VHH binders against q9p7q7r1507to1629. Designs and how they scored, part 3

Target 1, 123 residues: q9p7q7r1507to1629
Amino acid sequence: SVLLAEDNIINIKVISRYLERIGVKFKVTMDGLQCVEEWKREKPNFYSLILMDLQMPVMDGYQACNEIRKYELENDYPKVPIVALSANALPHVVLSCKDSGFDSYLAKPITLQHLSLIISGIL

## First folded at step 23 (VHH)

Design j3
Fold by ESMFold2, last read:
Structure j3 (fold): chain B 123 residues (1-123), chain A 122 residues (1-122)
Amino acid sequence: as target 1 above (123 residues)
Amino acid sequence: EVQLVESGGGLVQPGGSLRLSCAASGFTFKSSYVIGWVRRAPGKGEELVARIDPKSGYTRYADSVKGRFTISADISKNTAYLQMNSLRVEDTAVYYCARESIYDFKEGFDYWGQGTLVTVSS
């Protein structure tokens, strides 16, 4: 199952349709705090991928990713793949994603092909 | 072929300063690569001390060296530098210059120098 953290309703609709087309189960959360709480609520490996927008209210994607990575380290959990959803691919944004513990990034606007590639590459 | 050649290591007293150089060949600092300084002390794992994207000027430092070390790059000389101030005995290590692709999340550092020894002791 895929966990989507995205606060923009248009992006949620687009990505949800892509995930349906690909044929994967998913859940949507609308900020970084909701994402971290939902991920913690389930057993390790329940979510095989987290798609995490970088800019969200309450807790941004950098903070949320860092919280998940700290929790994994403290509890000796496997590292869940976390992919950043970014408005751009400027070097400092990409490096900040690496420093926060993301496994990859997708630049907006997100396409079905890019998303399919990420999902197929996880297994 | 890609090469990274470190220089500037040596013996220094606690509180002293040293400047390391990393001369790069086989690629240019105008490309999408970052340069990192990684150190290994006896009986310890690797520690990324600092890294720089020469093109953008983005830098990052380990907490252990913040305020004491400064990474920089000279694009025209294709050379990165690590200025080490207020050196401590625990900074004793072999310091490696290494290259990382900005946009490749899977490979980490792909090319390494041979290392230069820094010894901090009285």
Scores: ipSAE 0.222, ipTM 0.592, lowest interface PAE 3.6, mean pLDDT 88
Fold by ESMFold2, look of step 23:
Structure j3 (fold): chain B 123 residues (1-123), chain A 122 residues (1-122)
Amino acid sequence: as target 1 above (123 residues)
Amino acid sequence: EVQLVESGGGLVQPGGSLRLSCAASGFTFKSSYVIGWVRRAPGKGEELVARIDPKSGYTRYADSVKGRFTISADISKNTAYLQMNSLRVEDTAVYYCARESIYDFKEGFDYWGQGTLVTVSS
């Protein structure tokens, strides 16, 4: 399964349609804290990929990614692939994603082609 | 050919300071590359100490060195620096300067210097 963390209803609808077209099972959370809690709730490897928006209320994507990576290290868990959903690909944004522990990024607007390529390269 | 040449290592007492230099050739700091300082201590793996994008000035530090170390770059000299203050025994390591492409998440650092030894002891 894929875990999607996104607070924008329009983006949720678009990405959900794409995931359905690709044929993967997924769950949606609407902020970084919900994402971290949902990921912890399931067993390791239940989610094979996390799609995580960088800008979210309560806990942003950078914080959420860092929390997951800390938890994995603390519990000797395998690294789940985490892909950032970013408004842009400016150098400082990409470097911040690397430093937070993301495995890749997708620049918005998200297309089916880009999402499919990322999923095939991760999953 | 891409080369990175470190200098400035040596023996220093706890609480002391050293400044490491990394002279780069074969590419310019105005490119899509960042420069990192990575250290390797006895019995430990590699630790990314600091990273700088010379073009934008973006920097990142390991928690273990924040407030004590400062990374900088001089584009006109094609040289990066690591100012190490308030040195501790656990900072003893071989320090490597390395280059990384900003947009490549798979390769990590592609070119490395020879390393310079920093020893912190009485």
Scores: ipSAE 0.218, ipTM 0.587, lowest interface PAE 3.6, mean pLDDT 88
Fold by ESMFold2, last read:
Structure j3 (fold): chain B 123 residues (1-123), chain A 122 residues (1-122)
Amino acid sequence: as target 1 above (123 residues)
Amino acid sequence: EVQLVESGGGLVQPGGSLRLSCAASGFTFKSSYVIGWVRRAPGKGEELVARIDPKSGYTRYADSVKGRFTISADISKNTAYLQMNSLRVEDTAVYYCARESIYDFKEGFDYWGQGTLVTVSS
């Protein structure tokens, strides 16, 4: 199952349609805190991929990713693949993603082709 | 051929300072590479101490060294630096300069220097 963290309704609708076409199960959360808490609520490996927007209210994607990585380390959990959803691919954004613990990134606007490639390489 | 040559290591007392240099050749700091300092104590694992993108000025530090170490780069000299202040015995290690591609999430550091030994002891 895929966990989507995205606060923009338009992006949620687009990405959800892509995930449906790909044929994967998914759940949507609206901010980084909801994402972290939902991921913690399930057992390890229940979510095989997290798609996480970088800019979200309450807790941004950088913080959320870091919280998940800390929790995994503290509990000896396997690392869940986390892919950043980014407005751009400027060097400092990409480096911030690497330093926060993301495994890859998708630059917006997200296409079915790009999402499919990421999912096929992970799932 | 890509080379990274570290210098500036040595013996220093706790509370002292050292500045490490990493002279790069075979590529320029104007490219899409970042420079990292990685340290390894004998018999222990590696720790990424600091990272800099010379072109943008982006930097990142390990929590263990924040406030004490400063990474910098001089593009014209193709050289990165690590200023180490308030040194502790725990900072004793071989310090390596290493190169990483910005956009590659899988490869990590591709070229490493030979390392320079920093010993902090009374």
Scores: ipSAE 0.180, ipTM 0.564, lowest interface PAE 3.8, mean pLDDT 88
Fold by OpenDDE, last read:
Structure j3 (fold): chain B 123 residues (1-123), chain A 122 residues (1-122)
Amino acid sequence: as target 1 above (123 residues)
Amino acid sequence: EVQLVESGGGLVQPGGSLRLSCAASGFTFKSSYVIGWVRRAPGKGEELVARIDPKSGYTRYADSVKGRFTISADISKNTAYLQMNSLRVEDTAVYYCARESIYDFKEGFDYWGQGTLVTVSS
């Protein structure tokens, strides 16, 4: 299953459509806090991938990713792949993703081909 | 071939300052790479001290050196620097400069210098 963290309704619709076409089960959360809470609620390895927007209300993607990584270490959980969804691919943004513990990034606008490639490489 | 060559290490007293240099060749600082300073103290593992993207100037520091160390880069010279102020005995280590691709999330540092020894002692 894939966990999507995205607050933009249009982006949610687009990404959801792609995930459906790919044929993967997924759940949507609207901010980083909801994403972390949802992930913690499920068993380890329940989610095979987290797609996380960087800019969200309440808690952004950087913070959410960091929280997940801390929790994994504290509880000896397997590391879940987390892909950042970014409005751009500027160096400082990518580096911030690395520093926060992301496994990769995907620049918007998201395409079906790119998303399929990432999912196929992880799942 | 990609090469990194450190220089500037030596013996300094506590509270002293030292400036390390990392001369890079085989690639340019205008490319999509960051330069990091990694140190290995006697009996300890490796610690990332500081990292810089030469193009953007984006930097990162270990908490242990924040406020004391400054990483910088001169694109025209293809050289990175580590200004070390207020040195402490625990800063004693071999300091390496290393290269990492900005957009590669898996490989980490792919090239390393030979290292330069920094000894802080009274």
Scores: ipSAE 0.729, ipTM 0.865, lowest interface PAE 0.6, mean pLDDT 95
Fold by OpenDDE, fold request of step 27:
Structure j3 (fold): chain B 123 residues (1-123), chain A 122 residues (1-122)
Amino acid sequence: as target 1 above (123 residues)
Amino acid sequence: EVQLVESGGGLVQPGGSLRLSCAASGFTFKSSYVIGWVRRAPGKGEELVARIDPKSGYTRYADSVKGRFTISADISKNTAYLQMNSLRVEDTAVYYCARESIYDFKEGFDYWGQGTLVTVSS
């Protein structure tokens, strides 16, 4: 299963459509806090991938990723792949993602091809 | 072939300063790579001290050196620097410069220098 964290309704629709076409089950959360809570609610390895927007209300993607990584370490959980979704690919943004513990990076607009490639390589 | 060569290490007293250099060859600082300074103290593991994207100037510092160390890069010389001020005994370590692709999330640092020893002792 894939966990999607995205607050933009249009982006949610687009990404959801792609995930459906790829044939993976997924759940949508609207901010980083909801994403973290949803992930914690399920058993380890329930989610095989998290797609996380960087800019979200309440809790952004950087904080959410950091929180997940911290929780994994504290509870001896296996590491879940987390892919950052961002409007740009500026060096400081990409580096901040790496520093926060992201496993990969996708620049918006998200394409089916790139998403399929990421999922194929991780799942 | 990619090569990184450190220089500038030595013995200094606490409170002293040193400036390390990392001369890079085989690639250009105009490309999508960052340069990091990683140190290994006796009996301790590796610590990323500072990192810079030479092209954008984006930098990161370890909390242990923030405010005391400054990383910089000269694109024209393809050389990175680490200005170390207010040195402490705990800064004693072998300092390595290393290269990392900005957009590669898997490989980490792919090339390393031979290292230069910094000893801070009274």
Scores: ipSAE 0.726, ipTM 0.863, lowest interface PAE 0.6, mean pLDDT 95
Fold by ESMFold2, fold request of step 27:
Structure j3 (fold): chain B 123 residues (1-123), chain A 122 residues (1-122)
Amino acid sequence: as target 1 above (123 residues)
Amino acid sequence: EVQLVESGGGLVQPGGSLRLSCAASGFTFKSSYVIGWVRRAPGKGEELVARIDPKSGYTRYADSVKGRFTISADISKNTAYLQMNSLRVEDTAVYYCARESIYDFKEGFDYWGQGTLVTVSS
C-alpha cells in the first residue's frame, strides 16, 4: 500500500487518479504530522512507499521524512522508500531531500509515466 | 579523465588549524556536481564531513565539525577547500575529496581522490 502526504486538493485528486490507474492501494494524509502518525500506526512494511510533498502545513515533508528515519533507526525498522514531491529541482532543494533521508524525488507537475516508473522501480 | 588531487594534510597539535585543497580536472565546477570531503579514521567507517555545490554555494556539515570546519570552492581554479580549525585528536583521519552528482540518488560519490592524512597529536 502507498501512503500519500499532500495538502493540495487538486494534486490529491490527480495523484489519486494516477494511483488508481496503476492499480495500487493507497491512503491520503494532508500534512506531515498525519503522515508520520499514520505510518507509525501500521506495522512495518505495511506501506511499501510514501509519496511526500515537501511543502505542507503543521509539519513539512523534510521534517516528516526526518521523523520517520529517526523512528526507524531507534526501533531497528527497515527503511521505507520515501519519494519527495517537489515543485522544482533546484540543486539546494534536491540536496536538502538527500540530507533529510528521501530515496528519490518527483518533480511537479507529476505525470502518470513518472509515477508508474517510481512505483515499478520500487516493487 | 576525471581526477581529484588532495593536498594540505599533515601533523598538527590539538587546537591547531589546517587547510586542505582538492584540485579537480576532467570536469568543471560549473556542472551539476557537488564536492564533498569524506574522512575515514582507524576502526571507523566513512564520515561525510562537508559538501558544497560550487554553483549555488549550498553547504552541509556533519554535526561533529559544525562551527570548526568550513568548506569552500573557487570555480575559476576548479578547486575546493576544507578549512579545519580547533582540531581535536578525534579529527585524525585520512581525508578524501569526492564528487557526487546532485540529481542521482542511486549513486553516491563516483570519483575519489587519493586521500591526505591529517594527524592531530600532542
Scores: ipSAE 0.233, ipTM 0.607, lowest interface PAE 3.5, mean pLDDT 89
Fold by OpenDDE, look of step 23:
Structure j3 (fold): chain B 123 residues (1-123), chain A 122 residues (1-122)
Amino acid sequence: as target 1 above (123 residues)
Amino acid sequence: EVQLVESGGGLVQPGGSLRLSCAASGFTFKSSYVIGWVRRAPGKGEELVARIDPKSGYTRYADSVKGRFTISADISKNTAYLQMNSLRVEDTAVYYCARESIYDFKEGFDYWGQGTLVTVSS
């Protein structure tokens, strides 16, 4: 299953359509805090991938990713792949993602091809 | 062949300053790589001290060196620097220059220099 953290309704619709076409189950959260809480609620490895927007209200993607990584370490959980969804592919943004513990990034607009490639490499 | 060569290490008293240099070859600072300074103190693990994207000038510092160390890069010389001020005894370590791909999330630092020893002692 894929966990999507995205606060933009249009992006949610687009990504959801892609995920449906790919044939993967997914759940949507609207901010980083909800994403973390949802992830924690499920068993380890329940989610095989997290797609996380970087800019969200309440808690942004950087914070959420960091929180997940901390929790994984504290509880000896396996690392869940986390892919950053970013409006910018600027070097400093990519580096910030890496520093926060992301496994990869996708620059918006998200394409089915790129999403499929990432999912096929993980699932 | 990619090569990183550090220089500038040595013995210095607490409160002193050193400037380390990292001469890179085999690739250009105009490419999609960042340069990091990683240190290894006796009995301790590796610590990323500072990192710079030469193209953008984007930098990151360890909390332990913020305000004291400055990383910089000269694209024309393909050389990175680490200005180390207000040195402390705990800064004693072998300092390595290393290269990291910006867009590679898996490999981390792929090339390392031989390291240069910095000893801070009264």
Scores: ipSAE 0.565, ipTM 0.798, lowest interface PAE 0.9, mean pLDDT 95

Design j3
Fold by ESMFold2, fold request of step 27:
Structure j3 (fold): chain B 123 residues (1-123), chain A 122 residues (1-122)
Amino acid sequence: as target 1 above (123 residues)
Amino acid sequence: EVQLVESGGGLVQPGGSLRLSCAASGFTFKSSYVIGWVRRAPGKGEELVARIDPKSGYTRYADSVKGRFTISADISKNTAYLQMNSLRVEDTAVYYCARESIYDFKEGFDYWGQGTLVTVSS
């Protein structure tokens, strides 16, 4: 199952339609804190992929990713694939993603083809 | 041929300072490469101490050195530096300069220097 963290309702609708077309089960959360709490609520490996927007209220994507990685390390959990959803791919943004523990990124606008490739490469 | 040559290591007392240099050749700091300092202490694994993107000035530090070490780069000299202040015995290690492509999430550092030894002892 895929966990989507995105606060923009238009982006949620687009990505949700893509995930439906791909045929994967998913859940939506609307900020980084909700994402971290939902991921913790389920058993390890329940979510096979997290799609995480970088800019969100309450807790941004960088913070949320870092919290998940800290929790995994502290509890000896396997590393869940986390893919950043980014409006830009400037070097400092990409490096910040690497340092926060993201496994890759998708630049907006997100296409069905790119999302499918990420999912098939994990699954 | 890509080369990274470290210098500036040595013996220093706790609380002292050293500045390490990494002279690069075979590529330019104007490119899409990040320079990192990685250290290896006896009996320990590798630790990424600091990273810099010379073009943007973006830096990151390990928690163990934050506030004590400063990474910098001089693009005109194609050289990166690690200023190490308030040195502790646990900073004793061989320090390697290494290169990383910004956009490659799967591969870490692709070229490494030969290392320079830093010993912190009274």
Scores: ipSAE 0.184, ipTM 0.560, lowest interface PAE 3.9, mean pLDDT 88
Fold by OpenDDE, last read:
Structure j3 (fold): chain B 123 residues (1-123), chain A 122 residues (1-122)
Amino acid sequence: as target 1 above (123 residues)
Amino acid sequence: EVQLVESGGGLVQPGGSLRLSCAASGFTFKSSYVIGWVRRAPGKGEELVARIDPKSGYTRYADSVKGRFTISADISKNTAYLQMNSLRVEDTAVYYCARESIYDFKEGFDYWGQGTLVTVSS
């Protein structure tokens, strides 16, 4: 199962369509806090992948990723793969993702091909 | 062939300063790589001390060295530096220079130098 954190309705629609075509179950959250809470609510390994937008209200993707990684360490959870979704692929943004504990990075616009490659390599 | 060569290590007293150099070859600092300084202290694990993207100047520091160490890069010389000020006994370690691809999240540092020893002792 995939957890999508995205606040933009259009992006949610597009990514959801791709996930449906790939044939994976998924849930959508609208900000980083909701994403973290949803992930914590389920058992470890319930979600096999988190797709996380970097820019969201309430809590951004960087903070959310940090919270998840912290929680994993504190509770001896296995690491869930977290892929950053961002409007650009500037070096400092990518490096910030690495520093926050992301496992990969996808620059928008998201394509079905790129998403499929990420999912096939993880799931 | 990619190669990193460190220099500048030595023995200094607490409060002293050293400047380490990392001469890189086999790739250019204009590529999508960052340069990191990683240290191994006796009886301790590896610690990323500092990292720099030579092109953008984007840097990261360990909390233990913030305000004391400065990482920099000279693209024209394909060389990275670590200016170490206000050195402490706990800074004693072998310091390694290492390369990491910006866009590769899996491999981490892929090339390392042989290291240079820094000893801080009164």
Scores: ipSAE 0.721, ipTM 0.861, lowest interface PAE 0.6, mean pLDDT 95
Fold by OpenDDE, fold request of step 27:
Structure j3 (fold): chain B 123 residues (1-123), chain A 122 residues (1-122)
Amino acid sequence: as target 1 above (123 residues)
Amino acid sequence: EVQLVESGGGLVQPGGSLRLSCAASGFTFKSSYVIGWVRRAPGKGEELVARIDPKSGYTRYADSVKGRFTISADISKNTAYLQMNSLRVEDTAVYYCARESIYDFKEGFDYWGQGTLVTVSS
């Protein structure tokens, strides 16, 4: 299953459509806090991938990713792949993703083929 | 061939300062690489001390060195620096400079210098 954290309704619709076409189960959360809580609610390895927007209300993607990584370490959980959904690929953004513990990033606008490539490489 | 060569290490007293240099060759600081300073203290693992994107000037510091250390880069010299002020005994370590691709999430640092020893002791 894929966990999507995205607050933009249009992006949610687009990404959801792509995930459906790829044939993966997924759940949508609207901010980083919800994402973390949802991830924690499930058993380890329940989610095989997290797609996380960087800019979200309540808790952004950087914070959410960091929280997940901390929790994994504290509980000896397997590391879940987390892919940042970024508005751009500016160096400081990419580096911030690395610093937060992301495994990769996708620059928006998200395309089906690019998403498929990421998912196929992880799943 | 990519090479990184550190210099500037030595023995200093607590509260002292040192400036490390990392001369890079085989690639340009104008490319999509960051330079990091990683230290290995006796009996401890690696710690990323500081990192810089020479092009943008974007920097990161370990909490343990914030406010005391400053990483910088001179693109014209293809050299990175680590200014270490207010040194503490716990800063004693071999300091390595290393290169990392900005856009590679898997490989981490791909080239390392030979390291330079920094000893802080009264």
Scores: ipSAE 0.733, ipTM 0.866, lowest interface PAE 0.6, mean pLDDT 95
Fold by ESMFold2, fold request of step 27:
Structure j3 (fold): chain B 123 residues (1-123), chain A 122 residues (1-122)
Amino acid sequence: as target 1 above (123 residues)
Amino acid sequence: EVQLVESGGGLVQPGGSLRLSCAASGFTFKSSYVIGWVRRAPGKGEELVARIDPKSGYTRYADSVKGRFTISADISKNTAYLQMNSLRVEDTAVYYCARESIYDFKEGFDYWGQGTLVTVSS
C-alpha cells in the first residue's frame, strides 16, 4: 500500500487517478504530521512507498521524512522508500531531499510514466 | 579516470585546527557533481560531515560539526577543502572525500578517495 502526503486538492485528484490506473492501494494525508502519524499507526512494512510533497502546512516534507527516519532508527525498522514530490529541480532543493533521507525525487507535474516506474521498483 | 586525493590529516590537540584538501581529477567542478567529506571513526559507521556543490556554492553540514567545520571549493584548482576548527577527541576518524551526482539518487557517492587520518588527542 502507498501513502500519499499532498495538500493540493488538484494534485491529490491527479495522483490518485494515476495510482488507481496502476492498481495499487493507497491512502491520502494532507500534511507532514498526518503522514508521520498515519505511517506510525500501521505495522512496519504496511506501506511499501511514501509519496511526499515537500511543501505542506503544519509539517513540511523535509521534516516529515526526517521524523520517519529517526523513528526507524529508534525502533530498528526497515527503511520505507520515500519519494519527494517537488515543484523545482534547483540543486539546493534536491540536495536537501537527499540530506533529509529521501530515496528519490519526482518533479511536478507528475506523469503516469514516471510514477509507474517508481512503483514498479525502478527507483 | 576519476580520482580524489585527500591530504592535510595528522595529529592535533583538542581545540586545534586542521585543513583537509581534496584534489579532483578526471572530472571538473564545473559539472553537476557535489563533493562530500565522510568520516569513519573507530567502532562507528560512516558519517557525512559536509557536502558542497562547487558550482552553486550550496553547502550542508552534519549537526555534530556545525559552527566548527567549513567546506569550500576552488573551481580553478579543482579542489575542495574542509577547514576543521575547535577539534575534539570525537572528531578522530579517517576522512574521505567523495563525489556524488546532484540529480542521481540511485548510486549515492560513486567515487571515493583513499582517506586521510585525523587524530585528536592529548
Scores: ipSAE 0.157, ipTM 0.532, lowest interface PAE 4.2, mean pLDDT 88
Fold by OpenDDE, last read:
Structure j3 (fold): chain B 123 residues (1-123), chain A 122 residues (1-122)
Amino acid sequence: as target 1 above (123 residues)
Amino acid sequence: EVQLVESGGGLVQPGGSLRLSCAASGFTFKSSYVIGWVRRAPGKGEELVARIDPKSGYTRYADSVKGRFTISADISKNTAYLQMNSLRVEDTAVYYCARESIYDFKEGFDYWGQGTLVTVSS
């Protein structure tokens, strides 16, 4: 299963359409806090991939990723792949993603091809 | 061939200053790489001290050195620097400069210098 964290309704619709086409189960959360809580609610390895927008209300993607990584370490959980979604690929943004513990980075607009490659490489 | 060569290490008293240099060759600072200073103290693991993207000037520092150390880069000289002020005994370590691709999330630092020893002792 894939966990999507995205607050933009249009982006949610687009990405959801792609995920459906790929044939993977997924759940949508609309901010970083919801994402973290949803991920924690399930057992380890329930989610095989997290797609996380960087800019979200309440808690952004950087914070959410960091929280997940901390929780994994504290509980000896296996690392869940987390892919950052962002409007640009500026060096400081990418570096911030790396520092937060992201495993990869996808620049928007998200394409089916790129998403498929990410999922096929992880799932 | 990519090479990184550190210099500037030595013995200093607590409160003193040192400036380390990292001369890079085989690649340009105009590429998508960051330069990091990583130190290894006796009996301790590696610690990323500071990192800079030479192109953008974006920097990151370990909490342990914030306000005391400054990382910089001269693109024209293809050289990175670490200005170390208010040195403490616990800063004693071998300091390495290393290269990391900005967009590679897996490899980490792919090239390292031989390191330069910094000893802070009264």
Scores: ipSAE 0.731, ipTM 0.866, lowest interface PAE 0.6, mean pLDDT 95
Fold by ESMFold2, last read:
Structure j3 (fold): chain B 123 residues (1-123), chain A 122 residues (1-122)
Amino acid sequence: as target 1 above (123 residues)
Amino acid sequence: EVQLVESGGGLVQPGGSLRLSCAASGFTFKSSYVIGWVRRAPGKGEELVARIDPKSGYTRYADSVKGRFTISADISKNTAYLQMNSLRVEDTAVYYCARESIYDFKEGFDYWGQGTLVTVSS
């Protein structure tokens, strides 16, 4: 199952449609805090992938990713794949993602082809 | 062939300063690569001390050195630097310059220098 963290309703609809076409189960959360709490609520490995927007209210994607990685380390949990959804691929954005613990990124606008490739390579 | 050559290490008293240099060849700092400084203390594992993207100026530091160390790069000389101030005995280590591709999340540092020894002792 895929966990999507995205606060933009248009992006949620587009990505949800793509995930449906790919044939994976998913759940949507609308900020970083909701994403972290939903991930913690389930057992390890229940979510096999997190798609996480970088800019969200309450807790941004960088903070959320960092919180998940800290929790995994403190509890000796396996590392869940986390893919950043970003407005661009500027070097400072990509490096910030690496430093926060992301495993990869998708630059907006997100295509079915790129999303499919990421999911196939992770799952 | 990619090469990274460190220099500037030595013996320094606590509170002192050193500047390390990393001369790169076989690629240019105009490319999509980051330069990092990684240290290995005797009997300890690796610690990423600092990294820089020479093109954008993006930098990141380990908490253990924040405020004391400064990484920089000179694109025209294809050389990165680590300015080390307020040195402590715990900074004693072999310091390696290393290269990382910005956009490749699967590989970490792909090329490493030979290392330069920094000893902080009275």
Scores: ipSAE 0.194, ipTM 0.580, lowest interface PAE 3.8, mean pLDDT 89
Fold by OpenDDE, look of step 25:
Structure j3 (fold): chain B 123 residues (1-123), chain A 122 residues (1-122)
Amino acid sequence: as target 1 above (123 residues)
Amino acid sequence: EVQLVESGGGLVQPGGSLRLSCAASGFTFKSSYVIGWVRRAPGKGEELVARIDPKSGYTRYADSVKGRFTISADISKNTAYLQMNSLRVEDTAVYYCARESIYDFKEGFDYWGQGTLVTVSS
């Protein structure tokens, strides 16, 4: 299953459509805090991938990713792949993703081809 | 051929200062690479001390050196620096400079210098 953290309704619709076409089950959360809480609620390895927007209300993607990584270490959980959904690929943004513990990034707008490639490499 | 050459290491007393240099060749600081300083102390593993994107100036520091060390880069000289102030005995290590692709999440540092020894002792 894939966990999607995205607050933009249009992006949610687009990505959801792509995930449906790919044939993967998924759940949507609207901010970083909800994403972390949902991920913690399930057992390890329940989610095979997290797609996380960087800019969200309440808790942004950087904070959410960092929180997940800390929780994994504290509880000896396997690492869940986390892919940043980024509005751009500026160096400082990409480096911030690395520093926060992201495994990769996708630049917006998200395409079915890129998403399929990421999922195929992980699932 | 990509090459990184460190210099500036030596013996210094606690509380002293030292400035390391990393001269890069075979690529330019205008490309999509960051430069990191990684140290290896006796009996310990590798620790990333500091990292800089020469183009943007974006930096990262280990908590152990924050406020004491400053990483910088001179694009015109294709050289990175590590200014180390308020040195402590636990800073004793071989310091390596290394290159990392900004957009590669998997490979980490792909080229390393030979290292320069920093010894902090009274």
Scores: ipSAE 0.660, ipTM 0.836, lowest interface PAE 0.7, mean pLDDT 95

